# Designs tried in a protein design chat: VH-VL binders against DnaJ homolog subfamily C member 27-A (dnajc27-a). Part 10

Target 1, 260 residues: DnaJ homolog subfamily C member 27-A (dnajc27-a), of Xenopus laevis (African clawed frog) (q7zyf1)
Amino acid sequence: ALRIKVISMGNAEVGKSCIIKRYCEKRFVPKYQATIGIDYGVTKVHIKDREIKVNIFDMAGHPFFYEVRNEFYKDTQGVILVYDVGHKETFESLDGWLAEMKQELGPQGNIDNIVFAVCANKIDSTKHRSVDESEGRLWSESKGFLYFETSAQSGEGINEMFQAFYSAIVDLCDNGGKRPVSAINIGFTKEQADSIRRIRNCKDSWDMLGVKPGATRDEVNKAYRKLAVLLHPDKCMAPGSEDAFKAVVNARTALLKNIK

## First folded at step 20 (VH-VL; from y64 with heavy chain S56D)

Design y65
Fold by OpenDDE, fold request of step 22:
Structure y65 (fold): chain C 260 residues (1-260), chain A 121 residues (1-121), chain B 108 residues (1-108)
Amino acid sequence: as target 1 above (260 residues)
Amino acid sequence: QVQLVQSGAEVKKPGASVKVSCKASGYSFTNYWMNWVRQAPGQGLEWMGWIYPGEDETNYAQKFQGRVTMTRDTSISTAYMELSRLRSDDTAVYYCAKLIAVAGTWYFDLWGQGTMVTVSS
Amino acid sequence: SYVLTQPPSVSVAPGQTARITCGGNNIGSRSVHWYQQKPGQAPVLVVYKDSYRPKGIPERFSGSNSGNTATLTISRVEAGDEADYYCQVWDRKSDHYVFGGGTKLTVL
């Protein structure tokens, strides 16, 4: 039987353990080692008519356990990367978590050959959502990661996530431990993604269009045209592109009204 | 012993270039981001950029874009920072610093001793 | 660009508690790190991720971060604690590492 190693990563209290617990319920025999901040479980799952033995290591997100975590990154085939949609800082920390893994594995660690499932967790708290789905998806997909909205409380999205996650790992294994090329085909360009991110984080209409304050009408229009082509709904499939496009349209309109 | 050892002090004329070296020991040089931070006399710390030696990837502060080049020689675990078109206001102590990622954040856990670069006519 | 603001100087008597602040917009949502720099020396990490101490750093050093202010607290201040202290964050938007202006701690 195929044996796979999976780990969880993310800040404390984002619900990593809860997600795993919710899925495992009666499926796992968990053994928690509190002293080292690792919860270890073994389970058998059926994916594509194959039995797979899964070793899952739920890692604590506390800095204190860094020296322990660094020993568990090796030979990892799948990562459940979790953030809380109600706490933006947990999302913003995801790059740092990836960096932790990268520095431990090194350039030869082939992080690109690891399946990542990003869990936007705690979606049940919709009234306090601070990270939009489009933002999470854009970030995840731009890196070739799987993206899921999850609620450990309700169980929403958890089974779907694990099924897709394990399926992807199986595919990886069947491909000799290399990510299939098909999985690398992102439906949008880096430039599109960068533009969307920039627009989302812009301070004003000038910044949104990438022109200097006091730019001429012609400069504004030129900048708009460039972005319009890049972000047009017919051409851009990137998450958040529609909103970005609308924002650009509005920015142009606003600026032109004030430019004599 | 884990340490960063930098090259010696430099005196340059305006318009010239300076290249500072930083040799790492005691850890896997290729696995961690090497950063450069400078400090003008009597001033604070200013981040310049980083290089990831294992992949030769770089990221420069906007202020130094076009003037700074960070390189590495992995065979001798040495990072280099070259600053071109030097000006008087580039006079500073330049530090190499190892960046570490822990639990979703980055900080500098190891610093070189610093290299004084003086730009004078 | 994201800006960190520190008081230029803080004075404290030996044995007392020094508090050095680092202000930033919603800094509480960021991880703040602190460095000590003595004259003629390189900076040394004294607090990371708001409140954690590296190995070898005395327990007298502690940190907190909430709202718009991070604070480095040095209890039972010693003469050897006289130094410049810098706060530092990572700015995701610019992908820059940002330092505060530094605070000179004087032990009276």
Scores: ipSAE 0.908, ipTM 0.969, lowest interface PAE 0.4, mean pLDDT 94
Fold by OpenDDE, last read:
Structure y65 (fold): chain C 260 residues (1-260), chain A 121 residues (1-121), chain B 108 residues (1-108)
Amino acid sequence: as target 1 above (260 residues)
Amino acid sequence: QVQLVQSGAEVKKPGASVKVSCKASGYSFTNYWMNWVRQAPGQGLEWMGWIYPGEDETNYAQKFQGRVTMTRDTSISTAYMELSRLRSDDTAVYYCAKLIAVAGTWYFDLWGQGTMVTVSS
Amino acid sequence: SYVLTQPPSVSVAPGQTARITCGGNNIGSRSVHWYQQKPGQAPVLVVYKDSYRPKGIPERFSGSNSGNTATLTISRVEAGDEADYYCQVWDRKSDHYVFGGGTKLTVL
């Protein structure tokens, strides 16, 4: 039987363990519970008519356990990367988590050959959502990661996530440990993604269009045209593109009203 | 012993270039981001940029774009920072610093001893 | 660009508690790190990720971060604690590492 190694990554309290437990309630065979910030378990799953044995290492997100985590990155085939949609800092930390993994694996660690499932967790929270779905999706998909909205509390999205996650890992294994080319086809360009991110984080209409304050009407229109082509709904399939496009339209309108 | 050892003090004229070296030991040089931070006399710390030695990827602070070049020789675990078109206000102690990513954050856990660069006519 | 603001100087008597602040917009949502720099020396990490201490750093050093202010707290201050202290964050938007202006701690 195919054996795969999976780890969890993310800040403390984002619900990594809860996600895993929720899925594994009927499947999980714990090997040992370590007080060292790692929970280890084995599960058997059936994917594509194949039995797969999965070793899951649930890693604590606290800095104290860094020296422990760094030993478990090796030979990882799948990563469940989790953030809390109600706490933006947990999302913003995801790049740092990836960096932790990268520095441990080194340049030859082939992070590109690892399947990542990003879980936007705690969607059931009554609190204000701090990270929009489009933002999470754009970030994830731009990196070639799988993206899922999940609730460890309700179980929403968890089965779907794991099914897709394991399926992708199986495909990876069947392809000799390399990501299938089909998985690399991102429906949008880096430039599109960058533009959307910039627009989302802009301070004002000038910044949104990428022009200097006091720009001429022609400069504004030129900048708008460039962004319009890039973000047009017919041409851009990137998450958040529609909103970004609307924002750009509005920004242009606002600026032109004030430019004589 | 984990350490960063930098090259010696430099005196340069305005318009010249300076290249500072930083030799790493005691850890995997290629796996961690090497950063450069400078400090003018009596002033605070200023981040200049980083290089990832294993992939030769760089990121420079906007202020230094076009003037700074960060390179590495992995065979001898040495990072280099070259600053061109030197000005008097470039007079500073230049530090190499190792960046570490831990639990979703980045900080500098190891510093070189610093290299004084004096730019004077 | 993201800006960190520190007081230029803080004075404290030996045995007392020193508090050094680092202000930034919504800094509580960021991880703040602190460095100690003594004259003629390189900076040394004393607190990372708001409140954690590296190995070898005394328990007298602690950190907190909430709202718009991060604070480095040094309890039972000693003469040897006299130094410049810098806060530092990573700015995701610019992908820059940002330092505060530094605070000179004087032990009276």
Scores: ipSAE 0.909, ipTM 0.969, lowest interface PAE 0.4, mean pLDDT 93
Fold by OpenDDE, last read:
Formats: structure tokens, sequence, C-alpha cells
Structure y65 (fold): chain C 260 residues (1-260), chain A 121 residues (1-121), chain B 108 residues (1-108)
């Protein structure tokens, strides 16, 4: 049987353990090692008519456990990367978590050959959502990661995530441990993604269009045209592109009204 | 055991270039981001940029874009920072610093001893 | 650009508690790190991720971060604690590392 190693990553309290527990109910024999901050579980799952033996290491997100956690990155084939949609800082920390993994694996660690499932968790708390789905999806997909909305509380999205996650790992293994080409094909460019991010986080209309305050009408129009080409609904499939495009249109209109 | 050792003090004229070296020991040089931070006399710390030695990837602060070049020689675990078109206000102690990522954040856990660069006519 | 603001100086008597603040917009949602720099020396990490101490740093050093202010607290201050202290964050938007202006701690 195919044996796979899976780890969880993310800040404390984002619900990593809860996700895993929710899924593993009656599936895993878990053993928590409090001294090292790792909850270890083994189970067998059936994916694509194949039996897969899964070793899952639920890692604590606390800095105290860094020296122990770093020993578990090696030979990882799948990562459940979790953030809380109600706490933006947990999403913003995801790059740091990836960096931790990178520095532990080193340049030869081949992070690109690891399947990542990003879990936008705690969607049951919709009233306090601070990270939009489009933002999470854009970030995840731009890196070639899988993206899922999950609620450990309700169980929403958890089974779907794990099924897709394990399926992707199986495909990885069947491809000799290399990411399948299909998983690498992103439907949008880095430039498109960057533009969307800039627009989402801009301070004002000048910043949104990427022009200096006091820019001329021609400069504004030129900048707009560039962004319009990049973000046009017919050309851009990036998450959040439609809203970004609308924002750019509005920004242009607003600026031109004030420029003589 | 774990340390960063930098090259000696430099005196340069305006318009010249300076190249400072930083030799790492006691850890895997290629696995961690090497950063450069400078400090003008009596002033605070200013981040200049980083290099990831294992992949030769760099990120420079906007202020230094076009004037700074960070390189590395992995065979001798040494990072280099070259600053061109030097001005008097570039007079500072330049530090190399190791960056570490822990639990979703980055900080500098190891510093070189610093290299004084004086720019004077 | 993201800006961190520190008081230029703080003075305390030996044995007392020093508090050094670092202000920033919504800094409580960021991880703040602190460095000690003595004259003629390189900075040394004393607190990371708001409140954690590196190995070898005395328990007298602690940190907190909430709202718009991070604080480095040094209890039972000693003469050897006289130094400049810098707070530092990572700015995701610019992908820059940002330092505060530094605070000179004087032990009276």
Amino acid sequence: as target 1 above (260 residues)
Amino acid sequence: QVQLVQSGAEVKKPGASVKVSCKASGYSFTNYWMNWVRQAPGQGLEWMGWIYPGEDETNYAQKFQGRVTMTRDTSISTAYMELSRLRSDDTAVYYCAKLIAVAGTWYFDLWGQGTMVTVSS
Amino acid sequence: SYVLTQPPSVSVAPGQTARITCGGNNIGSRSVHWYQQKPGQAPVLVVYKDSYRPKGIPERFSGSNSGNTATLTISRVEAGDEADYYCQVWDRKSDHYVFGGGTKLTVL
C-alpha cells in the first residue's frame, strides 16, 4: 500500500487540530505527544480504489515547539495549511509558515513537489470574516495550492478537502514524486495577481492605478488602459478580478473628475 | 560556534563602490535568508535587503534599488553586499544578519560584527 | 510605508522596571521583535514574536503587543541593560523589514 506523510501548518488556534479531529473521527488512532507539541495519527483511506496508509502529524503552531517541529518537515508529501477567516493575521502569517518549511528543507527540499491544501477555516463565523474567499483563493492558487473553505465546527468542507488532498498526493506519487503539470498550470499571471492585490490593498485611487498623486489625465488613462487589459473579465480568470476591474473603472472616473 | 564574520572597515570616495563580505559558520548557509542592515552614526537601523543563498534570490529595499547588489558564494558560505554610487550619507556601519522564520514570522537571530564604511571626499 | 515609533529615551533607576513602547497602526495584528544594542556592538535579539525570549536572554525581559502599541518590559534593571532598543516588524505589503527609531535606555 502507498504510504504518505502529511503535516499541518498554521498559527495556534486556527483550528488545525479540530479539522483533523473532525475528519479522523473513527478513522485515526491518534496519539498526542504534549512534550513535543505533535499529535500523531495513522489511518488507512481509500482513494481511487487504492488503499493509502496515512501518517498525519498535527503540529502545534506555537513558537515554543519550533525546535521540535522542524524535524517533521522532511519527507512530507502533503501539507494542510490552515488560517482563520476571522483573523487576518493568521492569513498574513501563511508566507512565514512556508518560509519556516523552506528553511528547514533547504534548497533541495523541493517544496514544489509537496501538495498543499489551504484551509480557510471557521467559516461558520461569517459575521466576522476578515479574509474574503477571493483573497484566500488568489493567494493559494497563485502558488499552485488547493483551496478550501472549512468549518471544523460544522464539518463543512472537511471531507471534500481531504478527498481532494489525498487524491492530489496520490497523483504526485504516481508521477514519481513530482507535481503534475496540471497542478502547475495557473489560470492567471503573476502580474494579474499582483494587480489585484494592489487594488485590494490600495490607499487611494492614485495608488490603485499605480500613478503618482497629481498625475495628468493622460497618465491616468494610460495606467487605466494597462490595468483594463490585465483585468478584463474576458481575459482574467484570477479570483477577485471582477471586483478589481470595477474598482479600477471607478478609480479612473473619480480621478478624471478632479483633474482639469 | 554559530557566527557571522564581516570584512574590515572601508574608506571610499563619493561615486565609488564598496563591497562588504559576510562569512557564515555554524549553520546551513544556503537554508536561511541573509540580510543587510545599516546604521548611520548616531542613527537607527535601516534594512537594505536580503538574499536567499540556496537559490540566489534577492529582495532589495526600494531606497537602494539600482545601487545595491547582494551576492553569495556558497562554496565558502559567504554573502556579499555591494553598494555603488556612494554618497556621504552612505557612511554607516553595515551589518549582515541572519533571518529566521518561526511560526509565521521573521526575525534576525544572528548578526555580524558590522563593517564601517566611510564615504568622504 | 509602515512606520514604527519609539520614544527617543527612557531612564530608570537600578532595580526598577523599564518599559519601552513601539507604536504602529494595528501593530497588535503583527509580530513584533526587539533588539538590544550596546555601544559599539551589533544588535542582539531579546524578544521575538511579541513575548518570547531567545535562549540565553534573562527572564527579566518580556514583551507584549496589543492594539497600536507593543511594549518591551525590563524588570529589575541592571547597569548592563543600558543600551539602545529597537522594535522590528515585517511589512507584508512592501515585503520590507521595518525597524523603529530606537530607544536609549539609561540606567541612573
Scores: ipSAE 0.909, ipTM 0.969, lowest interface PAE 0.4, mean pLDDT 94

Design y65
Fold by ESMFold2, fold request of step 22:
Formats: structure tokens, sequence, C-alpha cells
Structure y65 (fold): chain C 260 residues (1-260), chain A 121 residues (1-121), chain B 108 residues (1-108)
């Protein structure tokens, strides 16, 4: 029987404990009481005809519990990294959570050989979403992480997440503790991902094409062609590439209307 | 005792280089980013860059790219900042500062005492 | 190039409440940290992650952050609180650390 260690990470109140409890079932506790520090459990799962014994550490996200969390990062095979789609700050904090883990593992820890499942969690079932699926997916997949849309309230996506998560961890263990080459080849380049993020955050059509106000038709068309080749949906599999490509097309049209 | 102790004040000529040291004690030097921040007389704080001592990885502010080099010696838990082609407007107090990542954010939880660098003819 | 804006100075009488602001576009979605610097000394962290106090910082120091403004609040101001105060954020887009211009607190 294969034994693995899994931890949860993310801001307080993003639904980490609810996701774990939904999957595990069979216990009713006050929502926040058991997660103020660390909840520990051992469970058995069956993946590809194998029995896997999973040590789960559900870690509280509040800064007060940093001194508890920092003792549990070592020898981890999988991380459930959670944010709330209704609160962009919880998404913006994900890089800082990765940094906390990196600093506690130190230089000898290879965070690239840990399986991450990012859960874009819907705590509030309303439609008021602050983080688009493509934005969250791009962030996750550009780092080689698994990405899932989940709802702790409805249970949506939770079984799918755990099945893929444990399967990836088994693959890690069967590959000598190193992630398979296919799991680290993300299907798009850093340049493609950076361009999509920049286009999402640009302030105007000049900025979107990366040209100065007053650029000629030839300069606009040259900048456009470079981005169009880079981001074309048939050649770029990055999340958000189709919307970025459409935005670039619209920016070119808008600029050329005002240039002789 | 957790502390950062910097090298002493220096006076340099324009065009020279200066190398400031920052010795860490009381924590795992290789696990935390070390930052350099300067302050010209009567002015505010200006971030210069960081080094991650465990992997010798650096990140420099664009203003200093090409003039600053950050290094370390892990055997003595010491970080270094070298600034080349000095100008009179490089006259400042230079601080090292320990970065800590906690609960989704970063901040400077420990500062060195500062090193005054004066650039004059 | 993310920009933080602070007033150059704030004056308060002893025993009153000082409020020092830090303006930035959508700063409420970022974590804001505050440093106190007395003349001839290194900066000292007084508030981190908008509202948390490090060990040894009096309870009269507090912070908030929403919208386009973060605020450091010092209740029952003492003469010893007279210092320069800096706000600071991490800018994810540039991966750089940004300080405000500083606010000189004068206790009159």
Amino acid sequence: as target 1 above (260 residues)
Amino acid sequence: QVQLVQSGAEVKKPGASVKVSCKASGYSFTNYWMNWVRQAPGQGLEWMGWIYPGEDETNYAQKFQGRVTMTRDTSISTAYMELSRLRSDDTAVYYCAKLIAVAGTWYFDLWGQGTMVTVSS
Amino acid sequence: SYVLTQPPSVSVAPGQTARITCGGNNIGSRSVHWYQQKPGQAPVLVVYKDSYRPKGIPERFSGSNSGNTATLTISRVEAGDEADYYCQVWDRKSDHYVFGGGTKLTVL
C-alpha cells in the first residue's frame, strides 16, 4: 500500500475544509472550529486498482497559524490550493502561498515535483464572479498545476478534482518522485502566457498592441501580425487565448480607423 | 539572536564601485529572500532588488539593472550588494532587509542597521 | 510601474488619533505593509497584511485597506510616535516591491 501526504493551502475562508469534508463525508463539525489550526486525517482511496493511504493535513490559512503551517510542508506529495472566485484578493494571494511553501522547504526542496490541484471555489453560489475561469486556469496551467472549478456548497467538481489529483500523485510516485515529462510540458510558452495576461490588463488599444500613440498603419499591422501568430487559437492552447486574439483583432480595427 | 549586521560606512569617488555586506544570524539564511533598499538623504525608501541565497537567484529593479550585482556566501551567511559606476546621487544609506512570506503575502520583517555610502570628489 | 501616494506630512496633538493614508489604484486587492522610521534608524514593521501587528507593536497601531486607500491609524498618539511612515506593496505584474513616498508624523 502506497502512503502519501497531502496538504491544503489558501487564504482563510476560501472553502478548503469544506472541499475536503465533502469528499470525505461522515462528520459534522462547526465550519471554522476544526480548521483554526490543523485538522489531520488518514483515508484510503482506490486509484487504478491500487489502494492508496492518504495522510491529509487541512491547514488554517490565517497568518496567526503560520508557525503551525511551517512545520508541515516537508515531504509533501500533493497540495490542494484553493481560492474563492468571488474575492480576487484570494486569487492574488496564490503566489504568496507558493512563496511560503518555498521558503519553508528551502533550496533542497523541489516544489516542481509536487502535485498541485488548484480549486477555483464558488463559496457564494451567486453569479458575481471576480476571477474569470480563463484567468485562473492560465495561472495554474502555466505553473504545471491541475485546475478545477469547484463548489463546496453543491459539490460540483470535487470528485473530479480528487480523482485527477490522486492519479497524478500516483504517477509521481511511480516515476521515482519526479513528475513525468508530460506533466511538466504545459502546451504553451511563457511568451504566450505573458502576452495573454498583458492584453487582459492593458488600458487602451495602443497599449494592447504594444505600440506608441501616433504609430503608422505599418507599425500597427506589424505589431498585430506578431501577436496574431503568437495567440491564434489553433496554435496557442493557453487558457484565454481565443479572447485575447479577438481583443487584438478589435484593437487593430480601432486603431486603423483613425490612421490614414 | 536574529539579526542582520552590515559593513561600515564608505566614502567613494565617482566612477568607483562599492560592495556592502550583510551578515545574517539566528535563522536559515538560504531559505529567505534578502533585499536591498536605499535611502538618499532627506528622501524615501527605494527598493533595489533581491537575492535568494539558496539558489543564487536575483531580481533587480530596472533602475539599477546593469549597475548592481547581488551575491552571497552561504558558508558565512552573508549577502553582498555591489553598485558600480557610482555617481554623486548614489549617496545614500543602504539597507539589507529579510523578506518573509506569510499567508499569501510578503513583507520585510528584519532590517540591517544601514550602511552610509558617500560619493564625492 | 505601480504607484503609491502618501501625504507628505500629518500633524496631531498628543492623545489624539493620527490617520496616515496610502493611495493606489485598487490597492484594496493588495496586501499593504507599514513601516515606521525614526531619524537615524532603520525602518521597523508596525503593520503587515493590512491590519496585523507584529510582536512588540502596541495595540494602538492598526490598519485598514479597501478600495483605493489603505490607512494606518495610531490611537492615543505619543511623542515617541513622531517618525516617518511608509506603506509598501508587492506588485505582481512587475514582481517588484513598491514603497510610498513617506509621511512625516508630527506630534504637537
Scores: ipSAE 0.726, ipTM 0.874, lowest interface PAE 0.9, mean pLDDT 88
Fold by OpenDDE, look of step 21:
Structure y65 (fold): chain C 260 residues (1-260), chain A 121 residues (1-121), chain B 108 residues (1-108)
Amino acid sequence: as target 1 above (260 residues)
Amino acid sequence: QVQLVQSGAEVKKPGASVKVSCKASGYSFTNYWMNWVRQAPGQGLEWMGWIYPGEDETNYAQKFQGRVTMTRDTSISTAYMELSRLRSDDTAVYYCAKLIAVAGTWYFDLWGQGTMVTVSS
Amino acid sequence: SYVLTQPPSVSVAPGQTARITCGGNNIGSRSVHWYQQKPGQAPVLVVYKDSYRPKGIPERFSGSNSGNTATLTISRVEAGDEADYYCQVWDRKSDHYVFGGGTKLTVL
C-alpha cells in the first residue's frame, strides 16, 4: 500500500484540527502530544481504487513549538494550509508559513514537488468575511496550490478538498514524486496576478492605474490601455480579473473627469 | 557558535561604491534569508533588502533600488552588499542580519557586529 | 508605506516597570517584534511575535499587541536595560520590513 505523509500548517485557531477531525471522524486515531504540539494520526483512504495509508501530522501554529515542528517538514508529500476567511491576518501569514517550510527543507527540499491544499476555512461566518474568495484563489493558484472553501463546522467543502488533495498526491507519487507538468499550467501570468493584487489594494485611482497624481490625460489613457490589455476578460483568466478590470475602467473615468 | 562576522570599516568618497561582506557560521547559510539593515549616526534602523543564498533570490527596498546589489558566495558562507553612487547621507553602520520565519512571521534572530561606512569628500 | 511610531524616549527608575509603545494602523493584526540595542552594539531580539521571548532573554521582558498599539514591557528595570528599543513588522503590501523610530530607555 502507498504510504503518504501529510502535514497541516497555519495559524492557531484557524481550524486545522477541526478540518482533519471532521474528515477523519472514525478514521482518525488522534494521538495528540500536547508537549510537542503535534497531533499524529493514521488513516486509510481509497483513491482511484487504491488503498492509501496516510500519516497526518497536525502541527500547532504556535511559535513555542517551532523547534519541534521543524523536524516534521522532511519527506512531506502533502500540506493542508489553512486560514480563517474572517481573519485577514491568518491569510497574510500564509507566506510566512511557506517560508518556515522553505527554510527547514532548504533549497534542495523541492517544495515544488509537494501538493498544497489551501483551505479557506470558516466560511460559515460569512457575515464577517475579510478575505474574498477571489483573493484566496489568486494567491493559491498563482503558486500552483489547490484551493478550497471549507467549513469545519458544517463540513462544507471538506470531503471535496481531501479527495482532490489525496488524488493529487497519488498522481505525484505515480509520477516518481515530481509534480505533473499539467499542474504547472497556470491560466494566468505573474504580471496579471500582480496587477490584480495591486488594484485590490490601491487607495486611489492614480495608484490603481500606476500613474502619479497629476498625470496628464495621455498618461492616464496610456496606463489604462496597458492594464486593459493585461486584464481584459477575454485574455485574463486570473481570479478577480473581472473586478479588477471594472475597477480600472472606473478609475480611468474618474480621473479623466477631473483632468481639465 | 552561531555568528555573523562582517568586514571592517570603510571610508569612501561621494560617487564611489562600497562592498561589505558578512560571513556566516554555525548554521546552514543557504537556508535562511540574509538581510542588510543600516543605521545612520544617531538614527534608527533602516531595512535595505534581503538575499536568499540558496537560490540567489533578492528583494531590495524601493529606496535602494538601482544602487544596491546583494550577492553571496555559498562556498564560504559569505554574503555581500554593494552600494553604489554613494552620498554623504549613506554614512551609517551597516548590519547583516539573519531572518528567520516562524509560525507565519519573520524576524531577525542574529546580527553581525556592523560595518561603519563613512562617505566624505 | 507602513509606518511604526515610537516615543523618542522613556524614563524609569530602577525596580520600576517600563512600557514602550509602538503605534501602527491596525498593528494588532500584525506580528510585532522587538529589539534591544545598547550603545555601540548590534540589535538583539528580545521579543518576537508580540509576546514570545527568545532563549536567554529574561522573563522581565514581555510584549503585547492589540488594536493600534504594541507594547514592550520591562519589569523590575535594571541599569543594564538602558538601551534603544525598536519595534519591527513585515508589511505584506510592500514586502518590506519596517522598523519603528526607536525609543531610548533611560534608567534614572
Scores: ipSAE 0.890, ipTM 0.965, lowest interface PAE 0.4, mean pLDDT 93

